VH-VL binders against Large ribosomal subunit protein eL31 (rpl31e). Designs and how they scored, part 35

Target 1, 104 residues: Large ribosomal subunit protein eL31 (rpl31e), of Aeropyrum pernix (q9yd25)
Amino acid sequence: MPSEGTWVYVVNLRRVYWGRRTRRAIRAVRMVREFVRRHTKADEVVIDNELNNYIWSRSREKPPARVKIIVSIREEEPEEGGERIRKAVVRLAGRKLRPGRYKG
Below, E stands for the ipSAE of ESMFold2; O stands for the ipSAE of OpenDDE; V2 stands for 0.75 times the mean of E and O plus 0.25 times the DockQ between their complexes.

## First folded at step 16 (VH-VL; framework fv_ciduvectamig_arm2)

Design u8 (from s5 with heavy chain S31D; at its last look DockQ between E and O 0.69; V2 from the best seeds 0.65)
Fold by ESMFold2, look of step 16:
Structure u8 (fold): chain C 104 residues (1-104), chain A 124 residues (1-124), chain B 110 residues (1-110)
Amino acid sequence: as target 1 above (104 residues)
Amino acid sequence: QVQLQQSGPRLVRPSQTLSLTCAISGDSVSDDSAAWSWIRQSPSRGLEWLGRTYYRSKWYNDYAVSVKSRITVNPDTSRNQFTLQLNSVTPEDTALYYCARHDYDSFGYYFDYWGQGTLVTVSS
Amino acid sequence: QSALTQPASVSGSPGQSITISCTGTSSDVGGWDYVTWYQQHPDKAPKVLLYYVSNRPSGVSSRFSGSKSGNTASLTISGLQAEDQADYHCSSYTYSSTWVFGGGTKLTVL
């Protein structure tokens, strides 16, 4: 029902370790984007550079196995009109935040 | 409760390096639920975020575009502090400098604790 | 540079309401909901007044309220009181993982 809001999720990234080592961090970022798109029905997903840097923190071959994220959802109207789009902006969550909805 | 205590010179000559220190009590500079920033204030630019350091599996820095060629922010875990180095200063760098903390465990993403401020004058 | 735009000053009489605007871009105020308002009295560090556009921390009066429309955020102070005389700063997180601030607004209570 709510079209906007804030949610905290934990994303399991372990499956990226099944694939080629040199692409694991790239796949991990893509998994986060796909997770958000699936769970929020967002048309656009913006990944904060801080979250991206965390995923690359050791190397492109050793992303974290899990990541906690905060997702803020809003609907926006394009500058020249047109249909409103559903945009998700995503950053790192702190370890003490529990998964769930935080603001509608 | 968290407290931030600043120290460093109040007068710096043009072309030299401005160096400030922020000592932390009630938290750790390596607390991965927090990040540690430098922010300055001047009449001509108001408040200006300069950069941060934080720990999340390793150390990171983010810097404002306007200063990123001249700035370094470093943690010191053994003394529980972090520092600002701003190279090649000019009189335009004259400002009241603050250190500040922000928290990852809230969804607000704002600076909850500030140092007392250090007025740094850059003049010859 | 990507500073946010605030009026330089605003004034009001006790008991009245005032609103301070903060205009940014689609990459900061319009792009994130991490818009914060700080109150700063003379010779003091800024103190958080509102965060996440409209949330009040514990101990902040309900006279302070916030909103956002497009690229512009607003702080409204109702029932203006003498102690509200201060500088007010808005800030926003950006798509570059940085913060930007407005130039600040000096509120004078007449």
Scores: ipSAE 0.538, ipTM 0.845, lowest interface PAE 1.9, mean pLDDT 87
Fold by OpenDDE, look of step 16:
Structure u8 (fold): chain C 104 residues (1-104), chain A 124 residues (1-124), chain B 110 residues (1-110)
Amino acid sequence: as target 1 above (104 residues)
Amino acid sequence: QVQLQQSGPRLVRPSQTLSLTCAISGDSVSDDSAAWSWIRQSPSRGLEWLGRTYYRSKWYNDYAVSVKSRITVNPDTSRNQFTLQLNSVTPEDTALYYCARHDYDSFGYYFDYWGQGTLVTVSS
Amino acid sequence: QSALTQPASVSGSPGQSITISCTGTSSDVGGWDYVTWYQQHPDKAPKVLLYYVSNRPSGVSSRFSGSKSGNTASLTISGLQAEDQADYHCSSYTYSSTWVFGGGTKLTVL
């Protein structure tokens, strides 16, 4: 499992097309979130608005079949104390970025 | 190499519309790995991002909350440029305006190319 | 839209190392990893020094380094040179697909 750092992933979203057309984009976002959660074991996964918009770019019925994402993982402590949480921030990656770890 | 060339009036009266153009060379305004922003700079407010336009199967715009109600950033694919329109300007909009690019191929959330800047003064 | 907090000015002698801090608020946490430092000389557009906290673009001197701890990013300039005298700006990309900037730091080389 990835430690703190940055990774580029390609998420296959083709499965969303097996469901209802009107919910494909929503499911795609969820799929990205779950993908990141599983791979990073993050307690909190934040989807960047741009990534969200990209998923919805063609319509709610036509999300991309795959999306390249940048996942940044950070161990974060709450401001008012509490338990440390692992946070993953997910953003849209450029087409030329290669999957893998970029920064540790 | 990418070059951004700005043009537009440098004097605007209050309540009028500030309009600037940024001509792109070495890249495409519709490049799906890039986004095109306007940023302004003033002594009182420092650098301030205003808004951007980018193409991802369709055109998108993001605007800063501070100017959202007055700003429009439009692409022009025919001329490979993008524009800034800021309505109802006040003296507070006096600033050095930059157009800039960020490219996603390099974790593209920073501005790697900038225009030469255009000082726009809002005065009666 | 809140700005990042930078010291207004810093100074150092040639050969010294200086550090410029950039502190965000909780509202800027969404962009904690996408911190960029720009160098700006008079009458010039900002130039990228560091992106993604500590990455140097090609052509940027190794004298420039970056780090981040908590909500504070830091730019360190080692071996300070006269040419380093400039304004330095930090920036962060936010969850709302916007950018915030610090107030800028004027670096004077004594």
Scores: ipSAE 0.726, ipTM 0.918, lowest interface PAE 1.0, mean pLDDT 92
ESMFold2 (binder alone), look of step 16: mean pLDDT 91; pTM 0.932

## First folded at step 17 (VH-VL; framework fv_ciduvectamig_arm2)

Design w1 (from t8 with heavy chain H102Q; at its last look DockQ between E and O 0.69; V2 from the best seeds 0.68)
Fold by OpenDDE, look of step 17:
Structure w1 (fold): chain C 104 residues (1-104), chain A 124 residues (1-124), chain B 110 residues (1-110)
Amino acid sequence: as target 1 above (104 residues)
Amino acid sequence: QVQLQQSGPRLVRPSQTLSLTCAISGDSVSSDSAAWSWIRQSPSRGLEWLGRTYYRSKWYNDYAVSVKSRITVNPDTSRNQFTLQLNSVTPEDTALYYCAKQDYDSFGWYFDYWGQGTLVTVSS
Amino acid sequence: QSALTQPASVSGSPGQSITISCTGTSSDVGGWDYVTWYQQHPDKAPKVLLYYVSNRPSGVSSRFSGSKSGNTASLTISGLQAEDQADYHCSSYTYSSTWVFGGGTKLTVL
């Protein structure tokens, strides 16, 4: 489980093409979300609008087969009486970015 | 090296449309690793991001809420430029306007290149 | 969209270290690494100093460093020089695919 920070991942979305054509893009977004949850153990995953748009860019039936994403992970301290929340924000990565951890 | 050259009128009357152009050199307006923004600066409001256009297999636009109803940012692939259109301007729109490039090959998505700026005054 | 909060002005003597803070909500700064610092000299466009909180582009002096804690990002300038007198702006990407800026900080080198 990665600590707080930022990572670049490549997510294979090819599996979405096995399902209903009209739901491929939706499934792709979900797949990205689940991918991030699995890898980061985030309680909350936020998909950036740009990333969402990119997945839908060709059509709902033709999401990209792969997507490179930037995942930022933060653990928020609980307020009094609250619980710690691990939050991940997922954005579209530039194609030239290499997968791995990036420290700020 | 990327260069941004701005052009357009510097005086606009209230209720008219502010129009600026940003010509791009050294990069493509349709680059999938860039986004092209307009930012303005005023003493009262500081730097303010207005909107952007970018191509990711499709053209997209994002606009600041403050100007969303009045703003249009359009790419021009034929001339490798992008434009700003701000309708129904008021004196509050008086500012130094910048076009800028965002680098998506970096994690910061910062504005790495800026135009020279265009002071636009809204006055009757 | 709301602006990030910066001090209006800071000052320091040559050789000193100064820090400029940039505070926002968890969606703006601190909680995320997409904080950029810009330096702006008079009659010039802003120039990026730091991106991703603490990364320096090529050509930026090592005297500039960045950090974050909580919802506050900080720019530290060590070994203050006269040429550092400028306005400094922080910026952050938002959840709504927009960008916000701080109010800017005027740094005066005494």
Scores: ipSAE 0.758, ipTM 0.915, lowest interface PAE 0.8, mean pLDDT 91
Fold by ESMFold2, look of step 17:
Structure w1 (fold): chain C 104 residues (1-104), chain A 124 residues (1-124), chain B 110 residues (1-110)
Amino acid sequence: as target 1 above (104 residues)
Amino acid sequence: QVQLQQSGPRLVRPSQTLSLTCAISGDSVSSDSAAWSWIRQSPSRGLEWLGRTYYRSKWYNDYAVSVKSRITVNPDTSRNQFTLQLNSVTPEDTALYYCAKQDYDSFGWYFDYWGQGTLVTVSS
Amino acid sequence: QSALTQPASVSGSPGQSITISCTGTSSDVGGWDYVTWYQQHPDKAPKVLLYYVSNRPSGVSSRFSGSKSGNTASLTISGLQAEDQADYHCSSYTYSSTWVFGGGTKLTVL
């Protein structure tokens, strides 16, 4: 399983155009969520407002073909008797950021 | 180099609207790798982030819960500036107000550039 | 009140180490690595000391270090100097796409 930390990824969203036009932005957000789950093994994925707004910015039918994201991964300790949760929080990345693990 | 220059009145009466302006040089308010925030500071509450505006193909805002019902942050692309409007002020809104920038090409970890600050007093 | 909890004041003598805590929740300090510490001298805007929990900007002394555990972040100043006398603020991003700050800590160098 991936360790805690922060990574930059590029997500190809082009295949959302294969499905229904009216649900493309919804499918684009879902594709980002599934991409993050696959790459981080996260139990929960939190999408930041800025990223969601960017995906919807042109219309529900015309999401961007690709999106660069910042993913931060944390494991939360359970309160008592609860499940340990691996949570990923996802933000829109600036265009100049390079994919890979953030090192500072 | 990015510089933020603030302007606006320093005295506002209770129940009125507080309005401040932040002029930007060395960058564009419509940069899709920036976000533009207002932050205030008072002795009783310390620093408080109030809200931001940013352009990501459209203009968007995010606001702090504590002021969400009273705040508006607007860009002015033609003058390369952004403004704060805070409605229905009370003496508890007396504070030193800053504008600030985040740079998302540096991950947006913090507020990299700050205005000079404007002390606003709300009193009769 | 402030969203993040800091001690109101701390003090230390030159050469000592001091630590300032910043406690939030699982939806801010615990959930994000966007913990930032600012130093503020009188009549000046805050200046970044640490970001991403523990990273130092260029020009910031290695005497400043940061960490977090659970919902609490810590700023440690080693080799305390008179110029370190200032206010110190922590901040974090939240799951609601907002920023929150601590109430600030006044450091007095004895």
Scores: ipSAE 0.602, ipTM 0.859, lowest interface PAE 1.6, mean pLDDT 88
ESMFold2 (binder alone), look of step 17: mean pLDDT 90; pTM 0.920

Design w2 (from u2 with heavy chain H102Q; at its last look DockQ between E and O 0.03; V2 from the best seeds 0.00; counts 0 for: pae O 9.4 > 2, placed apart)
Fold by ESMFold2, look of step 17:
Structure w2 (fold): chain C 104 residues (1-104), chain A 124 residues (1-124), chain B 110 residues (1-110)
Amino acid sequence: as target 1 above (104 residues)
Amino acid sequence: QVQLQQSGPRLVRPSQTLSLTCAISGDSVSSDSAAWSWIRQSPSRGLEWLGRTYYYSKWYNDYAVSVKSRITVNPDTSRNQFTLQLNSVTPEDTALYYCARQDYDSFGWYFDYWGQGTLVTVSS
Amino acid sequence: QSALTQPASVSGSPGQSITISCTGTSSDVGGWDYVTWYQQHPDKAPKVLLYYVSNRPSGVSSRFSGSKSGNTASLTISGLQAEDQADYHCSSYTYSSTWVFGGGTKLTVL
């Protein structure tokens, strides 16, 4: 993937239903974070409140089976200097956005 | 097209509650594709985002830290409106108040429609 | 107290270029690409000029351009015209899921 840009993904969250019911929403949020880290090679992943709220919207036991997300990827210098880090910021995508690249 | 029409009093006494209404046409306050905000403007402070309400499976709110203890933004689905309640006002709350919309289906996620503005003076 | 810092005023002559800065923090301007610039004429609501740092909505002149470096975003107006005389506001999303604005910049076209 290019070093910076914006992409829309659909994340399958069905696997969280294989574990304990009371931990499903927590695991769903973690799955999104892991998905983003793996697919974008991000060092840091920031998840916006509206995405978190959507995953918890029914109950902690009934997260959505899938979620559409907007991921913006950038590289920046850490506050104390050092190597540039790859940061991903993630928000909930609107219903009409198609998966794919939106800004290269 | 989407239009936002504001109403409410222009004079409020200190310690009272400032109440404003924003009527929506061309969209629904319960749209899961939009968020609904209040923003105010004063010469000394410029534009200041106060808070929002939005519906996505449930109703949610986000509020600016500066007003979080005093603000409520409520939808009214039956009248297709949303309101601002700002408690315990002081003269520092004197400002031009706007309501505004954001579109979640747009990549840009900016305030695309604004109300006409309501100048509210807080004075005794 | 605005959360983002803009110069209070800038001026330029017709045909010239000017740049307006907007400085925030790593948790807003530096942390998100949701930087927006608004133009506001007297007695009017703000109107979007640029969104997502540098994108122009339909109908906005290509004379308006934007960029960001670190915690500072910039609006550049080239080919300055009399009707560009207005207030200009920047805004950014924050890690607290809030929006913040700059204090505004008055542009005077000499």
Scores: ipSAE 0.391, ipTM 0.814, lowest interface PAE 3.2, mean pLDDT 86
Fold by OpenDDE, look of step 17:
Structure w2 (fold): chain C 104 residues (1-104), chain A 124 residues (1-124), chain B 110 residues (1-110)
Amino acid sequence: as target 1 above (104 residues)
Amino acid sequence: QVQLQQSGPRLVRPSQTLSLTCAISGDSVSSDSAAWSWIRQSPSRGLEWLGRTYYYSKWYNDYAVSVKSRITVNPDTSRNQFTLQLNSVTPEDTALYYCARQDYDSFGWYFDYWGQGTLVTVSS
Amino acid sequence: QSALTQPASVSGSPGQSITISCTGTSSDVGGWDYVTWYQQHPDKAPKVLLYYVSNRPSGVSSRFSGSKSGNTASLTISGLQAEDQADYHCSSYTYSSTWVFGGGTKLTVL
């Protein structure tokens, strides 16, 4: 599992086409969220609006088959009496970025 | 390697419930990259997809219209298997029943692994 | 739930090429790009031959090819061999999140 930092991933979204076409985009976003949660062990996953829009760009029925994402992972200090939270912010990655650790 | 092993009664009386189990090896029933289906085959109807179960952030089921009112496909994560229940069977439900896996990496979501098949006869 | 339509049987001699058609309705199939072909020998489970119309999984002979036109997908077997004698099934995903199969085609190698 990756530590704090920024990572580039390619998420395969093809399986969203298993479902009814009217829900494919919704499922694609969910798939990205779950992918990031699983791989980063983040307690909170935030999908950037640009990424969300990209998934919906063609229609609710035609999400992209795969998407390249930038995931920023950080540990947030708890509020008083709270627990430490691992947060992942997910953005759309440029096409030139390669999967792996992103140094910026 | 993925293997599917079927088990269950091969004879069922009319109006009773047909029950089969498919044990999974080499994969997880809760895999987010796979779906688990039941398919039957008969000389009169050919291959017929019945239904599936799969995990995608939560559990989903899809059923064929022809059996939707009578069918239940359930996962068992503790035993890494999934089951078929078909209620109120008639002789028309006599068929060779297969469990099968679909993997999303196949593009076409084809059934890439199959159980050995179980001939289930509905007879009084 | 609609079934895809296949010819009941086809035959050919060794070395010949044969084609099996699979026809459906545009409203039923979730996309003809997702047509899958299966080969089934007696007392065996179906085995995938082609997926995504014309893609071959590893281990499948190049003698098997696929195409589509309109609402018809086709499986072509070139250089027919005795071992090709089997039942062939087409399948596709539907927009209702279900799967449909053709009626199956019995191929006899003469």
Scores: ipSAE 0.007, ipTM 0.659, lowest interface PAE 9.4, mean pLDDT 87
ESMFold2 (binder alone), look of step 17: mean pLDDT 91; pTM 0.926

Design w3 (from u2 with heavy chain S31D H102Q; at its last look DockQ between E and O 0.03; V2 from the best seeds 0.00; counts 0 for: pae O 8.0 > 2, placed apart)
Fold by ESMFold2, look of step 17:
Structure w3 (fold): chain C 104 residues (1-104), chain A 124 residues (1-124), chain B 110 residues (1-110)
Amino acid sequence: as target 1 above (104 residues)
Amino acid sequence: QVQLQQSGPRLVRPSQTLSLTCAISGDSVSDDSAAWSWIRQSPSRGLEWLGRTYYYSKWYNDYAVSVKSRITVNPDTSRNQFTLQLNSVTPEDTALYYCARQDYDSFGWYFDYWGQGTLVTVSS
Amino acid sequence: QSALTQPASVSGSPGQSITISCTGTSSDVGGWDYVTWYQQHPDKAPKVLLYYVSNRPSGVSSRFSGSKSGNTASLTISGLQAEDQADYHCSSYTYSSTWVFGGGTKLTVL
């Protein structure tokens, strides 16, 4: 995974249905965040409000089974100085956008 | 090709409601690959995004903070159009109003089609 | 006031290069790579020039290039031509899932 770039992924969210139903949408958002960290090695993941709203769109108990996301990876200097961090900024991708790399 | 055709009154009195319509051809207002926005332009403030409506499993709206208390953007699927309603207008709402399309299947996420513009004057 | 700051005007002679700046905050230009430049000739709607900071749509001249550093995006026009005389607008997505624009820059080709 290069230091910076743009990727499209499909995230399988079906596993959130294994836990308590009232927290499924919360767990779905967490699963997206964890997926992004694992695939990009990001230190910080920012989830766009539109993506969050889509995951909650039916109810907190009925998140979508899959979601397509577009992830932009950048390295930034922390506000207070220190080592550069990898930051991932994530939004909802259009349904016809194919998974893969789009911009470096 | 997508075409956006605007209509609506060009003179509105203070405290009234500004209402504009954007008719769509070559696409559907319910296309889940697109979003539909209103953007206005004035000499003093330049371009200003006002809000959007879009369909992605259900209907959503997002509005600029500056107008959120006064704005409504609605789809009209039967006429394949979307509308702007801006309540309680003042002379500061005088501007050239555009409707615009944004493609969700593009990672660029820019406004790719624009209406012809409607100059709305709020006066008297 | 516009949310993003651009110079009110810029000028240059044919053949020269000019740069137009667009300064925002860490929650828009600094926070997202969805930074777009539009060109607008008199009495016409804006037309996309660059998207995602630096990408050119098909049909846009390679004389137009873009970059971003921190909270400031830049549009560079090389080899100025008379037809480049227009207004230029930057825009950015925000952490509030909204769009903001700059106040616009009038480019005069001398």
Scores: ipSAE 0.514, ipTM 0.846, lowest interface PAE 2.3, mean pLDDT 88
Fold by OpenDDE, look of step 17:
Structure w3 (fold): chain C 104 residues (1-104), chain A 124 residues (1-124), chain B 110 residues (1-110)
Amino acid sequence: as target 1 above (104 residues)
Amino acid sequence: QVQLQQSGPRLVRPSQTLSLTCAISGDSVSDDSAAWSWIRQSPSRGLEWLGRTYYYSKWYNDYAVSVKSRITVNPDTSRNQFTLQLNSVTPEDTALYYCARQDYDSFGWYFDYWGQGTLVTVSS
Amino acid sequence: QSALTQPASVSGSPGQSITISCTGTSSDVGGWDYVTWYQQHPDKAPKVLLYYVSNRPSGVSSRFSGSKSGNTASLTISGLQAEDQADYHCSSYTYSSTWVFGGGTKLTVL
């Protein structure tokens, strides 16, 4: 729904604990990806390595319960004969960032 | 607009296999943000979760301990459905069987969509 | 497989508030923040009312609220209405990677 631009979200990851302990971190990353995909309607979602590492920082069994992310949404011009692609790049947001439209 | 449509026999003889199918519309059985479960309900046992299947880069299954030795939950990507097989049934397996979905978008992984239910009676 | 404990039945008059408890043990539940409540009308599948103890999905009336204390979660229905007559089920995740349900509570609106 958000237009092209940058947005800050807080994603609740507690639901990943409803499953096998050994897969919680993997599921958390997938949850973030799916969250962004659904909310931004992006055709491509790229998870930044720093964000990925943060989710895995404690262990594969103990992902953070919540994560603040900064999502950059942009429309990319298609290749010849292709369709326009909506791309979302997801990074770990600083603690000082507020959820919502990011203009800084 | 996810819909789950159940089908299968409503009468099963003791020692035979209970088989049910849940057809999915509005979502994919391979959706890596979802899990697909079977739950049954009876007056004596209430609601009872039996097992689930889900895809997270590969297929996984989780089963309740009470039926683990007899249960199989399988996805069918070609038909976008998943099935329940419960072997060696007894009258204790008589229940109303539901298929249901859990989704990432549903906080807490609660069951957000349910089939219409299938009453399965185990009797000679 | 352990089940959560609910009262078999509760009753109330229209306009009253009633509470349904759901009690388990710490060994049975993966976390009390994961308690989910379902409403089930006759011949219908269960419908989620609350998740994470006290959160309401879209479309669920504010008359439904939840809380927890110790190993007991509670569903409170305020301003009881005839349409609230139904069975109510609590559920939670276990450390064994399974889901458990309470025995269900039949609510009668007098």
Scores: ipSAE 0.013, ipTM 0.668, lowest interface PAE 8.0, mean pLDDT 87
ESMFold2 (binder alone), look of step 17: mean pLDDT 91; pTM 0.923

